# Designs tried in a protein design chat: VHH binders against Profilin-1 (pfn-1). Part 42

Target 1, 132 residues: Profilin-1 (pfn-1), of Caenorhabditis elegans (q9xw16)
Amino acid sequence: MSGWNAYIDTMTAAAPSIKRCAIVGAADGSVWARTEADNVFKASEEELKTFVALFNDVTQVPAKGADIEGVHYVVPRTEESLIFGKKENTGFFAVKTKSAVLIAVYEGPNEVAAQVRKAVESMQTYLNNAGY

## First folded at step 9 (VHH)

Design ua74 (from ua1 with A97T; framework vhh_7pa5_2)
Fold by ESMFold2-Fast, scan of step 9:
Structure ua74 (fold): chain B 132 residues (1-132), chain A 123 residues (1-123)
Amino acid sequence: as target 1 above (132 residues)
Amino acid sequence: QVQLVESGGGMVQPGGSLRLSCAASGFTFSSYAMSWVRRAPGKGPEWVSTISGSGGSTSYADSVKGRFTISRDNAKNTLYLQMNSLKPEDTALYYCTTGGPTPPPLPGEYNYWGQGTQVTVSS
């Protein structure tokens, strides 16, 4: 079964510094696919519902930060369809398409952060071009 | 390994009802959204309905709103689709999938679906 799991596999192959990631519904934060086993993305449905709602007005996010997997991240700034945050040596990138939000949690310095961003933005572009 | 087994299809007259089931195994069922997708002869796949992992959120294609109800029993790892007021245009093979609407295939990949369950609405 390929489904949305193939998208998870593609992102993690493109940026090996991704520790955990998920693809969730933009409307409700429901989990469509996620990393499993030793790399399980463990966020509650309620936390994800709150998180995806941040995309309704990204300008408010830097003042409050964002929570993923019970970890509070500082969000230095946002872009129209991109929220990213940092917590010590851990960070995340989340990008919104018409139907989905792609979330990647990584560990490492700014150089690996750039690779993770490129991986999620590449997938965002592919999905947007396909009408998703 | 992830396995999804659809059942409950059959032949009914217009206005009739059917209840489809999808038995899931090999993953944490309650953590994933689940969808029903159908394929009519000569047509591409059409998304029908999605339900969140908790069951607290549902969505439906415009063509089935008010007639179909998606539900799940997380204790039994089973997804359901209650189909009422069936129309000839509902005739299709019905598949269940993990996640939201069926994603577009990545370059070099194909979408793999199980056997599905056949629904035929005819007079």
Scores: ipSAE 0.629, ipTM 0.830, lowest interface PAE 1.3, mean pLDDT 89

Design ua75 (from ua1 with G100A; framework vhh_7pa5_2)
Fold by ESMFold2-Fast, scan of step 9:
Structure ua75 (fold): chain B 132 residues (1-132), chain A 123 residues (1-123)
Amino acid sequence: as target 1 above (132 residues)
Amino acid sequence: QVQLVESGGGMVQPGGSLRLSCAASGFTFSSYAMSWVRRAPGKGPEWVSTISGSGGSTSYADSVKGRFTISRDNAKNTLYLQMNSLKPEDTALYYCATGAPTPPPLPGEYNYWGQGTQVTVSS
């Protein structure tokens, strides 16, 4: 019954292809909740601070790519509140809300990407409606 | 295992000051936002203040703005709450907690809570 971990559990239940995920502050990348133990989301605070700053100008991200958990991802394109990338068999979707950034790392082919995107966008809508 | 151990509470007269400390262990402290939450006798929990993992961002409940200051020392895995101009209505058990407040429908829920430290403001 504890706090933001319930939202992590909700996202992973909605899209089982999510291997690791986190909810972080949009202003500074501070962790509110993340997957732990065997599926620990390993990004440092410094990396997350850099990552959330990408949402200040998403149009520049495809030229540079993005780093999550020390892995450099190719970002083919972005949308206003969405950054997504891929490296080999690993990918991620990150969405920004009013106060948070949701990051989900998945493994698998393109067929699973749509379900992961739907899960993070559904949570984005919920949090925005709740004032976050 | 996550452990949060609060200290620094005590008895103080109105207008006095106290500094609370929270010693954290068992997780990557600098990566997490931290909060102070209090529970007054006979009342439910009230969020007091939150600080980002880096310490670069802080927020406060309206009841404590201008009087309380939240801070952290990531090298020592310690969270602080400097309380000035204390009032009788600040009397409560003070908890440190990991994370930010949970949005509705689960208001006031946090990932982990400490055991608390008692603050009593009376003449």
Scores: ipSAE 0.016, ipTM 0.272, lowest interface PAE 7.1, mean pLDDT 84

Design ua76 (from ua1 with G100S; framework vhh_7pa5_2)
Fold by ESMFold2-Fast, scan of step 9:
Structure ua76 (fold): chain B 132 residues (1-132), chain A 123 residues (1-123)
Amino acid sequence: as target 1 above (132 residues)
Amino acid sequence: QVQLVESGGGMVQPGGSLRLSCAASGFTFSSYAMSWVRRAPGKGPEWVSTISGSGGSTSYADSVKGRFTISRDNAKNTLYLQMNSLKPEDTALYYCATGSPTPPPLPGEYNYWGQGTQVTVSS
């Protein structure tokens, strides 16, 4: 059985302001693990397929923004393997590894955002070092 | 109780082919996605390929796309990896594992993978 739920738990423990998150395949956006029930990550399969394709050319993303869970986010800038955005008091960080995209949706001020970014980037480093 | 036994490895020249097998027991094989993962000497594990429980969906690492084919026989509880056009960089211990793809272990946790089967590609 897939043990990827343990990685969701690790990220949410590291940054409690994460409201919803998912680990999806970088090639197709297929869900490997996500928060469920009252914290369900609600992105559709087609939305995730579109979202992970943004990593093919991140330089285009600030001009058009990004959609997650039917919410359009302003993306102020990108880095090679990092897309992040804000919509009022809600934001997200998404990072790409060799095989996966980690997406974390949070609520709160910039200090909270910094903690979420660190949690997601730490997991990205761990997975890349493990060959994922 | 979950047991995975890999076989089919060997030494081949570049451009050669090998077919790996993984015999599974101790769980309802057809209900689980299965993966192949490899470890080159001195490196961490690299995910190679995953197949869904039914066999209806497959995925591959970019390094092996077009050369490797994952398949399964649920009646025999066996997972396969057909490896064509082998390259020296494919030299590794190959493991099968449950899940989609197999996650790396967290501190204090274990993933179920077998003993591995050695593939060596050299002239």
Scores: ipSAE 0.017, ipTM 0.297, lowest interface PAE 6.3, mean pLDDT 82

Design ua77 (from ua1 with G99A; framework vhh_7pa5_2)
Fold by ESMFold2-Fast, scan of step 9:
Structure ua77 (fold): chain B 132 residues (1-132), chain A 123 residues (1-123)
Amino acid sequence: as target 1 above (132 residues)
Amino acid sequence: QVQLVESGGGMVQPGGSLRLSCAASGFTFSSYAMSWVRRAPGKGPEWVSTISGSGGSTSYADSVKGRFTISRDNAKNTLYLQMNSLKPEDTALYYCATAGPTPPPLPGEYNYWGQGTQVTVSS
C-alpha cells in the first residue's frame, strides 16, 4: 500500500482512462498496491491467485478467457508476459515482470487502449530493469 | 545497512575522460539494478544510466549515449561509469543509486543514494 502506490499513481497519471489497477505478486497474486476509494480494484484473493497462474501458460488463455473483478473478458490473443482482453466498453492489460503482475482496467474507445498499454508496458520495462 | 560509496570524480578539460566507481555493501548486489544519477548546480536530479543486476542490459540518457559506458563487477560489489568526451554540461555531482531491498522508487527517484562524487568539466 505504501511504497508501491507511487507506481499506481504514475500509471494512472500517464493513462487517465485507467479506471482501476493493481500491482500483485507474480507467485501468489498477493496485492502489493491497488487503486482505492472511488476507484477501488475489487478482485478477490482467490481470483488474483487464479489470474497470475495464467502466466504459467499464456497460450491456453484465448481458449478460456480471463476473469477480473468478477467480469469475464474475451482474450483474443496473448504475448509472452502480456494478457489483455475486452468486454464491451471495458478492457484490461496485464503484464508480468520477474516478481510482479501489473493489471490495469480501463474504459473507453480504441485510442485509450493504446495509451493504457503504453503506460503498463513502460512500467513493466522499468520494474524489470530494476530487478523486479 | 545499505551503503554506497562513490569515487573517481575530479576536474577535467572538455574532451577528457574519467571513470567513476561505486562500492556497494549491505545487500545482495547482483540481485538489484544499479543506476548513475547526477545533479548539476541549480538543477534537479537527472538519470544518467542503469544496468541490470546480471549486467545483461543497460540503458542511457540521450545526453550521454555513445560517450558513457556503465558496467559492474558483481564479484567485487562495484559499479562503474566510464565517461568519455566530457563536456562542460556534464559538470555535476554524480550519485550511485539503487532501489535496494525495498520497492524501487519512481523513475528518477531512488531509495538508496551515495554521498556523490564531483565531476567538473572546464577549460
Scores: ipSAE 0.015, ipTM 0.169, lowest interface PAE 7.7, mean pLDDT 83

Design ua78 (from ua1 with G100E; framework vhh_7pa5_2)
Fold by ESMFold2-Fast, scan of step 9:
Formats: structure tokens, C-alpha cells, sequence
Structure ua78 (fold): chain B 132 residues (1-132), chain A 123 residues (1-123)
């Protein structure tokens, strides 16, 4: 068995500016894998249930923003299966696949955000194509 | 002990062709869907193609549709990938992997992954 932690390692290797990352179930927000130790992804079960439900109607998200790890992010716009936001020098990209939601929190300027987006979208493509 | 051994990689010019093979052992090959996955330097894994255990169903990434063909020989426990019209963008280390759900395997994991075979497309 490969294990979902290998996905975390692959994403963080592809974009070192990712500070915390998680893979959660699209239906319920249950954690399948996340960064640990010094980079532990700190979101409650209730917060993740609320967060994954945002993908049911992404058009509402820019008006309300999104909460991850107790931090409220401004979400300037959404795409069909992508929610992203920013707060100061911190930001996130979250993408939905058939069965999962990938969440990557990064720190750095806007130029760094492009690497993070590329990493999560590459993983999204791989999982969707694998039937996840 | 489960083993997957890839071969057939090499250097080729744009527009060329290569045929990759994956020799499987240590499990009932015909019971598993099989996939090809590639990883370019500095990028995450990209799924390329999957074939069902019986060989009756195949699927392909949009980037390779019409150019690559996946096939298998269950009597020989071997998976194949015929790659035509190769592009520089196809340069990557190619892995074969079991397609059993939970999660799909990734390059660098010890379970049910081969060591990969390098494909380099350049002029």
C-alpha cells in the first residue's frame, strides 16, 4: 500500500513554500493524511466539514470568505473545483477531486503562490484520472 | 514479495517512438488494474494510463490520448505502454503501478511500485 502520506510528501517536495497540507474526504472532511510535527495542519473536524461543504456551491464563497485552521481568508473568486484565498503573507489553495479535497497552506509573496497552485493542480489531475 | 520492473526507456528525438514494459511478480497480475505514472524533474506525479485486470477497459490522460496505447499480457505477467509521436514534454521517469483502489501508488513508495525507466525526448 502506498499510503496517502506519500501524496503529502510529493506536494511539499514540488512546492517547498507549502507550510501545511492535508488531504481530506470530499463528502465529510475526514482527514486521510496531513503534515505532522513542526508543520502540523491544525483544523478541527467541524471546520473541515464546513470547509468541504463550500464546494457544493462555490459561488457563495467570495462573499463570505473561508476559514482554515481558525484563520479567516479573503476569497477573491472561485473556479469550479478550486477555492483559494489570502491573508497578508499567508494563503491557501484547495482543490476538489471526485473523492477528496486537497488543501495547501503556504507563506510568501504572490510569486510563490504560482508554484503552490501548480503543485495542487497536478495532484488533482492525477487523482481525478485515477478515479479519485 | 511483490515486484514491478520497468524497462524500455531511452533517448529519442521528438516525433519518435518507444515501447515500455513492466514485468510483474509476487501477486496475481490478472486480478489488478495496472497503471503507468510519470514524474518529470521538479514536478509531482502525473497519471498517464490505466488498464483493467482483464484488459477490457483502458483510460488515458488528455495529454497522451491518441499517442500512447496501454496493453497487457496476463499469460506473461507483463504490462506495456506504446508511446508514439513523443514530445519534449513527455520527458520523465515512468513507473508502472497497481491500480487497486486505496490510494493509487506514487513514485518513491516501496509497495507495488517499480524503480522506473527514464524517457528523454530531446533534439
Amino acid sequence: as target 1 above (132 residues)
Amino acid sequence: QVQLVESGGGMVQPGGSLRLSCAASGFTFSSYAMSWVRRAPGKGPEWVSTISGSGGSTSYADSVKGRFTISRDNAKNTLYLQMNSLKPEDTALYYCATGEPTPPPLPGEYNYWGQGTQVTVSS
Scores: ipSAE 0.016, ipTM 0.197, lowest interface PAE 7.2, mean pLDDT 81

Design ua79 (from ua1 with P103A; framework vhh_7pa5_2)
Fold by ESMFold2-Fast, scan of step 9:
Structure ua79 (fold): chain B 132 residues (1-132), chain A 123 residues (1-123)
Amino acid sequence: as target 1 above (132 residues)
Amino acid sequence: QVQLVESGGGMVQPGGSLRLSCAASGFTFSSYAMSWVRRAPGKGPEWVSTISGSGGSTSYADSVKGRFTISRDNAKNTLYLQMNSLKPEDTALYYCATGGPTAPPLPGEYNYWGQGTQVTVSS
């Protein structure tokens, strides 16, 4: 056991509209924890390595979009440690901490996006305060 | 169910070597980063090393850099830790875990560790 699965459980409990999520290493995109079974987060290690590298220069991301689980998302804008995107009824929020990247994929109308963002950013703050 | 079984510990003199193994089952082993974590008597858990799912990326705690090597065999669902130039301060119960560095505890949360394998370095 990693203990990181408890963080997955905490985020999904805080925002039930999260369909799939993962915690990956910021340096290499390696999976530390993810949702499993019916809610398995299916991104490959190669895709995640590419994705976490986007945080090296987030200003380039809106022009290109971002790929998660083989799905191309439109990224309307970014913040220093936040990338988010939307495609039809699905969307994601990804935040970078010192050591990790948290990715949450949600389904539902735009009204639930704020709840998902709050859950992910709250966890980002907690991990940064803990030195991660 | 996720199962992790550590082995390979023992008693060794300072400067000696040991190789730890962790047999994994119940999940897609190659998809997860794997870590070694240790707990010395009277101390909390200390992260030792992590390896990515593919084995292409590794990281180490400063206290073990240059002495320990983490590796994995995805065909056998097995994680390894080669420990060289062992020091008395390496004495600890060693655990394998999925994921990166030891996660900080959430308020009211318990971290679960298996039985581990004991490494004792003494003269």
Scores: ipSAE 0.082, ipTM 0.519, lowest interface PAE 4.9, mean pLDDT 84

Design ua8 (from ua1 with Y110T; framework vhh_7pa5_2)
Fold by ESMFold2-Fast, scan of step 9:
Structure ua8 (fold): chain B 132 residues (1-132), chain A 123 residues (1-123)
Amino acid sequence: as target 1 above (132 residues)
Amino acid sequence: QVQLVESGGGMVQPGGSLRLSCAASGFTFSSYAMSWVRRAPGKGPEWVSTISGSGGSTSYADSVKGRFTISRDNAKNTLYLQMNSLKPEDTALYYCATGGPTPPPLPGETNYWGQGTQVTVSS
């Protein structure tokens, strides 16, 4: 429909190498929308609550990494509202707005990673400009 | 397919109470946050309340804090809104939705909702 699921559809269409993605509440990590079926984003509510709390101080994240869907990612560095990580040929980009965190898990080389980052940052900008 | 069916609306006098229900099917209800959204005559949509998938956290619009209570029964795939101390300003069509506060529409898209349930507060 035209709710938060439309945002999932837009991101996955813009970057086909996104394997799974979700939009979750920034305050509690509750799931607002996610990919389903064969592409189900499998993070638990407790894992997501822990994950979104990382945005409270992103400077601490490179020392400990981040867990998404039970997979531990190395986080080389962070930006104010961006956490990204790598695990072999897979990776993720997570961006925070005022009310939401957008998480995209992808697979592929650096060229692909750049496309995924652009897709999530474009949505972040759109939501921020709308006051979200 | 995802289906959300609202019910429980009606006509009440100021100060009255109503309990709205939203029957959900076609998805893993307990995994998703759920919201109530309303649209008053001549106004745009207003987010009312959100509850997390587990029910462990809730949030409310300032206009309804202290009067409305959102809850869910995951075993029954049902979302509720208990509305107390109703005011004429609460008159609206009420919709349930998956996720948090209603997002802005994407370029080229129009939001479509179901029938909703009508709440009218009037003497």
Scores: ipSAE 0.550, ipTM 0.798, lowest interface PAE 1.5, mean pLDDT 88

Design ua80 (from ua1 with E109D Y110E; framework vhh_7pa5_2)
Fold by ESMFold2-Fast, scan of step 9:
Structure ua80 (fold): chain B 132 residues (1-132), chain A 123 residues (1-123)
Amino acid sequence: as target 1 above (132 residues)
Amino acid sequence: QVQLVESGGGMVQPGGSLRLSCAASGFTFSSYAMSWVRRAPGKGPEWVSTISGSGGSTSYADSVKGRFTISRDNAKNTLYLQMNSLKPEDTALYYCATGGPTPPPLPGDENYWGQGTQVTVSS
């Protein structure tokens, strides 16, 4: 078994409003860990390869938006290692480390978005500090 | 329940070859990247190789490039590592794992490697 599953569990415990999430390879978008069962993260490898490539030039993302699980999100702005989007009552936060991209999809009002962002950024910081 | 069972290790002389297998069960094998990781005597874990869920991309540690080949058979839920031109420094317990490379430890995750399969390269 992979230790990456423990990262999914930690993130979802910290922010219960996360509906689905995944940890994928930064180079190719391959799935390392994801939520399963009732909360399975169902992005294809092809979609994830396209998505992680957005981090090569985040300045272009607000003009195009981003697709996750077949849903097109409006991306209002980006930071060097952060892409986030909104689509009606759903949203996502995606953060990049050296080796990985963490993606969390949430549902609900804006009041919960800050908690979800903090959960993914905390994990990003932990991985960056470990050289990942 | 997720299970990974390694096999195929053994004793070989330098320059020899071995093929390791990892039988996976309890999860959707084809959806996950898979890795080989090894632990040499007295050392920490070293990532060896990763293959994407589809098998469309592979990566290797510099120490094994050109000698090892990772592959998978999604119909059989099995991961493989073909090891050629083995060297004494390849001596280690070999483990398979989902994802890649090996993440930094979190509480409660440190004991999730299986029994592994022992590879010993000596004259």
Scores: ipSAE 0.538, ipTM 0.792, lowest interface PAE 1.6, mean pLDDT 87

Design ua9 (from u46 with P101S; framework vhh_7pa5_2)
Fold by ESMFold2-Fast, scan of step 9:
Structure ua9 (fold): chain B 132 residues (1-132), chain A 123 residues (1-123)
Amino acid sequence: as target 1 above (132 residues)
Amino acid sequence: QVQLVESGGGMVQPGGSLRLSCAASGFTFSSYAMSWVRRAPGKGPEWVSTISGSGGSTSYADSVKGRFTISRDNAKNTLYLQMNSLKPEDTALYYCATGGSLPPPLPGEYNYWGQGTQVTVSS
C-alpha cells in the first residue's frame, strides 16, 4: 500500500513549485512520508523532533527562527498551527493537524509562495476533517 | 516509489505464534516510521503497531500489547511483527505501511490496500 506517500504525491501535484516536502508525526517528528530520490527531504530525526516542538508555542518562533534540512530560516511571524519562513529565494510552509505536521519547501517568488501555502492548508483541512 | 511486500502469514491454532515480514524498497527505509495495520473480514482497517525510523520507540494497540512485538532491520530494509499468544480475533489480512498511524483514504480511494499477508487463527 502507498500509505502516507500518496499524500506527498497529491501535494506536489497541487503545487509544482514545492521542491521537497514531508509529513511527520506531530508528537515526535517521525517521518511518515516524504519526497525521495532527486527531491529527497533531508532532515534528521533530531531536527524534526525539535521542529515539531515549535508548534507547542508558535509565538516564540519569530525570535529564534527555524531549522529545516540544516538551513536556518527567518520566521517573520506565525499564525495558529502555521509556521513559515524565508531564506533568500527559498522558503517553507509548515502546518500542524491533530496528529501530523506537513512541511513543504519551495523556491520561487512571492506569488509561488501563496500557491504553496494554499496547497498545504488545503491538505491540512482535509486531514483535520478526517480526524488526523 | 514506495514498495512494501508482506509475508509470513499462515494458519495457526489459538495460542500459536507467527512472525510477519515486510520488505521495503524505493525509499530510505531507516528514515521512516513504519506501522503494521490489519483488516479483519467484514471490518475496517485497524492500526496494530508502529516503530520509529531508528527503532528506538515503539507503540501498540491495546488489543495486541504484551503479545506482539514490532522490530526492524534497517540494514536489510525489513520490518517484522512477532505475534505470540494468537487469538481467533487476530484473524485478518496484515499490511505494513509507512507512517505512525493508519492513513485516511484520499478522494478517489488513492490508497488501495495491496494483497497483504493472511493470518488465520482457528482451532
Scores: ipSAE 0.420, ipTM 0.717, lowest interface PAE 2.3, mean pLDDT 87

Design va1 (from v48 with T57Y; framework vhh_4orz_3)
Fold by ESMFold2-Fast, scan of step 9:
Structure va1 (fold): chain B 132 residues (1-132), chain A 123 residues (1-123)
Amino acid sequence: as target 1 above (132 residues)
Amino acid sequence: EVQLVESGGGLVQAGGSLRLFCAASGFTFSDYSMAWLRQAPGKRREWVALISYAGDYDYADSVKDRFTISRDNAKNTVSLQMNSLKPEDTAIYFCAAEYSFDWGDSTYEYDYWGQGTQVTVSS
C-alpha cells in the first residue's frame, strides 16, 4: 500500500467527476495525500490551515464562504462535519473525521454532485471507523 | 404556494444599466440561498450570481465587476444590479431559491424557480 494515496485513488474511482482532492490534517491542514500531475491539488499549506479551522464552527461559514486553490466558493449550508461550496459548474465537498479533513473539488452540473458527496462521506465513515 | 416573481427587465443600449428584482413568497426566504441564472437564445442556461442566506456572494467570471447581487430579508427580495451591459448579456434572467443543497434528487438543481424576465441589450 502506498499509504494515504490509496484513499485518494478510491475516492476518485468512486466519483469520476472529482477533479482534484486531498486528505489533510484536521489540526493544521498539513497534506497527507493529494491528487498530483495533471490533476494536482494546488492549495497552499497556509490556505489549508485556514480552511480546516472553519470546522471549529461550521455555522459561521455561510456568512464568509470558503477559499480553496485561490478560488472563493459560496457555502449555501453546512452540516456538523460537512462543508460544501458552489461556483458555476464547479464545487467542493469537505468532511472532517477525528484527525483528518477530506476535500474533493469536482466539475460538472449539480447532477454529479450527489455522487461526489456520497464518495466523500463513505471515506469519512471508513476513516472514522479506522480511528482517523 | 411558493412563488418567485422577477421584474425590472427591459430594453437598454450597450453601456447602460438595469436592476432586476425577485419577490419571494410561500417559504421562509431568510433560510434560503438565492441565485440568478440566465438563458440566451440558442444557448444553455448559465449561472450568473449566488448569495447565501447569510449574505456571502459570488459571480460568474463573465459578469464579475459589472453585476451586484443583494438581498433584503425584511422584504423577501433579491436584486441584481447590472452595469456596463453588453449585447452578450441579452437573455431571460431567472431567480432561483435553494435551501440545503439537497442533491438526493439530481434532476432538480434548485428548490424553486421564477418565470424569468427578458433583458435585451442593443448594440
Scores: ipSAE 0.434, ipTM 0.705, lowest interface PAE 1.8, mean pLDDT 86

Design va10 (from va2 with E98L; framework vhh_4orz_3)
Fold by ESMFold2-Fast, scan of step 9:
Structure va10 (fold): chain B 132 residues (1-132), chain A 123 residues (1-123)
Amino acid sequence: as target 1 above (132 residues)
Amino acid sequence: EVQLVESGGGLVQAGGSLRLFCAASGFTFSDYSMAWLRQAPGKRREWVALISYAGDYDYADSVKDRFTISRDNAKNTVSLQMNSLKPEDTAIYFCAALTSFDWGDSTYEYDYWGQGTQVTVSS
C-alpha cells in the first residue's frame, strides 16, 4: 500500500457521509490514493488534471462549475484553497495543500456537509503541517 | 430586512407551463447563489434547481429538460420556467439563497428562504 490510504480511512471515519474520496497531486491530478471497491472514485486522469487546475483561480469557478466523475456540480462559491459543489442530495468538498488536492464526494442532506468539510479541512491542515 | 417573495404559482393542466418568480430584497443579491426547492404534501422538501451568482446552473433529475432556472441581477430576481408539467410536480415551491457556511457551525443550510408559492397540476 502507498500509505496514503490511511488518510482516506481517517477522513471517511471522521465523516461517514463521505461516499467516495481521493488524494491527488496538485500539479497534475495524479492519484495518490482513492476509495476502492464498492466506493471506487472513478474520475479519469484527464478530468483530475482539469479539476486541480481550477485552483489556479478559484474565483472563476462559480461561473462554470466543476466536473467530478463525469458529474457536473454547481459551485455556489469558493474560499481560499477550497472549492465545494452541490447537486441534489450529493455534493463535494475539495481543498488544496502545498502538494495535494483532497476531494470528498458525499451523499446526504445539507446538514451533513459541515462534518464532511471539517474532515477534509482537518486533513488539509495535517498535510500542510507535514510538508505536503 | 431580508425578504424573498415568490409569485407565479397556480393551477394548471398536465402538459401545461408556469413561470415562477422570486423577488429578493435586503441583501446583495449578486453575491448569492439562488435555489428553488419544493415540498409536496407529506413529503420531504426536495431541491429542484440551483443557479450560482455567476450564472452556472443545474437541475434535479426529475425536472431536467422540463424546467429552466434564470436570474436577473439588475432586477434582483430569480425565475423558474416550468414546462411539460406533471401531476407529481404539485408542491409548494420555495426560493432560497446561499452565500456562506461557518467552520464552527454543524449546519450548512440556505441562508434565506421565501414563504413559497403553491403549484397544482391536475391530470
Scores: ipSAE 0.241, ipTM 0.571, lowest interface PAE 3.4, mean pLDDT 84

Design va11 (from va1 with E98L Y99E; framework vhh_4orz_3)
Fold by ESMFold2-Fast, scan of step 9:
Structure va11 (fold): chain B 132 residues (1-132), chain A 123 residues (1-123)
Amino acid sequence: as target 1 above (132 residues)
Amino acid sequence: EVQLVESGGGLVQAGGSLRLFCAASGFTFSDYSMAWLRQAPGKRREWVALISYAGDYDYADSVKDRFTISRDNAKNTVSLQMNSLKPEDTAIYFCAALESFDWGDSTYEYDYWGQGTQVTVSS
């Protein structure tokens, strides 16, 4: 877990609008690393197991939305390995790698969403190239 | 010739109901998520409701359980049913569209906006 915390720090430094984030196992939603202390990512293991299963068929997700930390998000867009959720001035980006799912919850207007997506996609590319 | 045209606004007494409509033209409506936002005098525009291109929806806490958003892709319309209206709901209501598929270098802002329709709720 300690080694994976460096990637959490990298993402939050790249996009300060990220309020909470986590790296979880793609197969079961087990937490590898997450933000802690005053910005704790609070999703339960049961919720995360349900969430990572959405990547089995992302085309079904916009019809149902997604739940993170007990909050329901409308999903206006998915790509093969990306889910974007939106709710008022908050939202999330989640991306799947070979072995992991990265989830970043952010707060702010739509202008900050582009920064958050870039931070998450950069980490996705890095982890895929590293074999994760 | 992209247009979003709101209708259904007006003056109503507290506790009353109104139904707003937004008619869309000039783009592939079924590829867009649709939103309602409102702006009260002296305030910033605030989000009211959002419905995805595939039908999932959500509401601001202030209108939850009172307002219902729906869409009709065959008619290229999105509507907002407003029940149990309060004076605090007085605002200009705007329809907005967000493309769901092409987000290359997008700012993730709404692509298209209507001109707005006035809703006034008297005590």
Scores: ipSAE 0.471, ipTM 0.743, lowest interface PAE 1.8, mean pLDDT 87

Design va110 (from va2 with A97T Y110F; framework vhh_4orz_3)
Fold by ESMFold2-Fast, scan of step 9:
Structure va110 (fold): chain B 132 residues (1-132), chain A 123 residues (1-123)
Amino acid sequence: as target 1 above (132 residues)
Amino acid sequence: EVQLVESGGGLVQAGGSLRLFCAASGFTFSDYSMAWLRQAPGKRREWVALISYAGDYDYADSVKDRFTISRDNAKNTVSLQMNSLKPEDTAIYFCATETSFDWGDSTYEFDYWGQGTQVTVSS
């Protein structure tokens, strides 16, 4: 129902392999928008607060991995504003903007992962340019 | 020249154990994630275990609680301890390292180098 849901729709339209995604506040992990119904993003407030705090020092993340929706992902590498994880045939991409963190969980081979990465990075650029 | 050399395979009875080794050279081993994959005759290659450069790890459901991946950065080796082996574990086992993840790349991938090491589990 929020205007932020339009950005969720844009990302999932750009990369149909996204199974669940959310836009959360960078400071506290508060949910601004998320996928709902059959593909509801079901991370707890505690988990999201912990997850967004990873962006305070991404260099520590590969040593401990990341948890999203109770699933542990190995994080092979990080960039300043990008954390991604892999688990068999699933994975996630998470990017930080000035005030938000975008999280997209996907399923499929590495070729579809590339589409998901492009979708979240495009939205990251858009939101940063919009002042978020 | 990047090189990965697998060893430690062999023939064992169901319920037995084997330890596989992968010796890596030609790159800064401590900076890269390492994986074990396997391929059974007539089947597609499947991921078995993954360990990040910093030591976090994960396993495929089919081998969870039976296999243990570890790495030794001082010796440039990754190993796979395989316990409670089943006939279904029969395969050629390969070690792999990730291709570079860079902003220009579409995604990271695992590449394989070498002939692998054969594991045969008899009933």
Scores: ipSAE 0.487, ipTM 0.723, lowest interface PAE 1.4, mean pLDDT 84

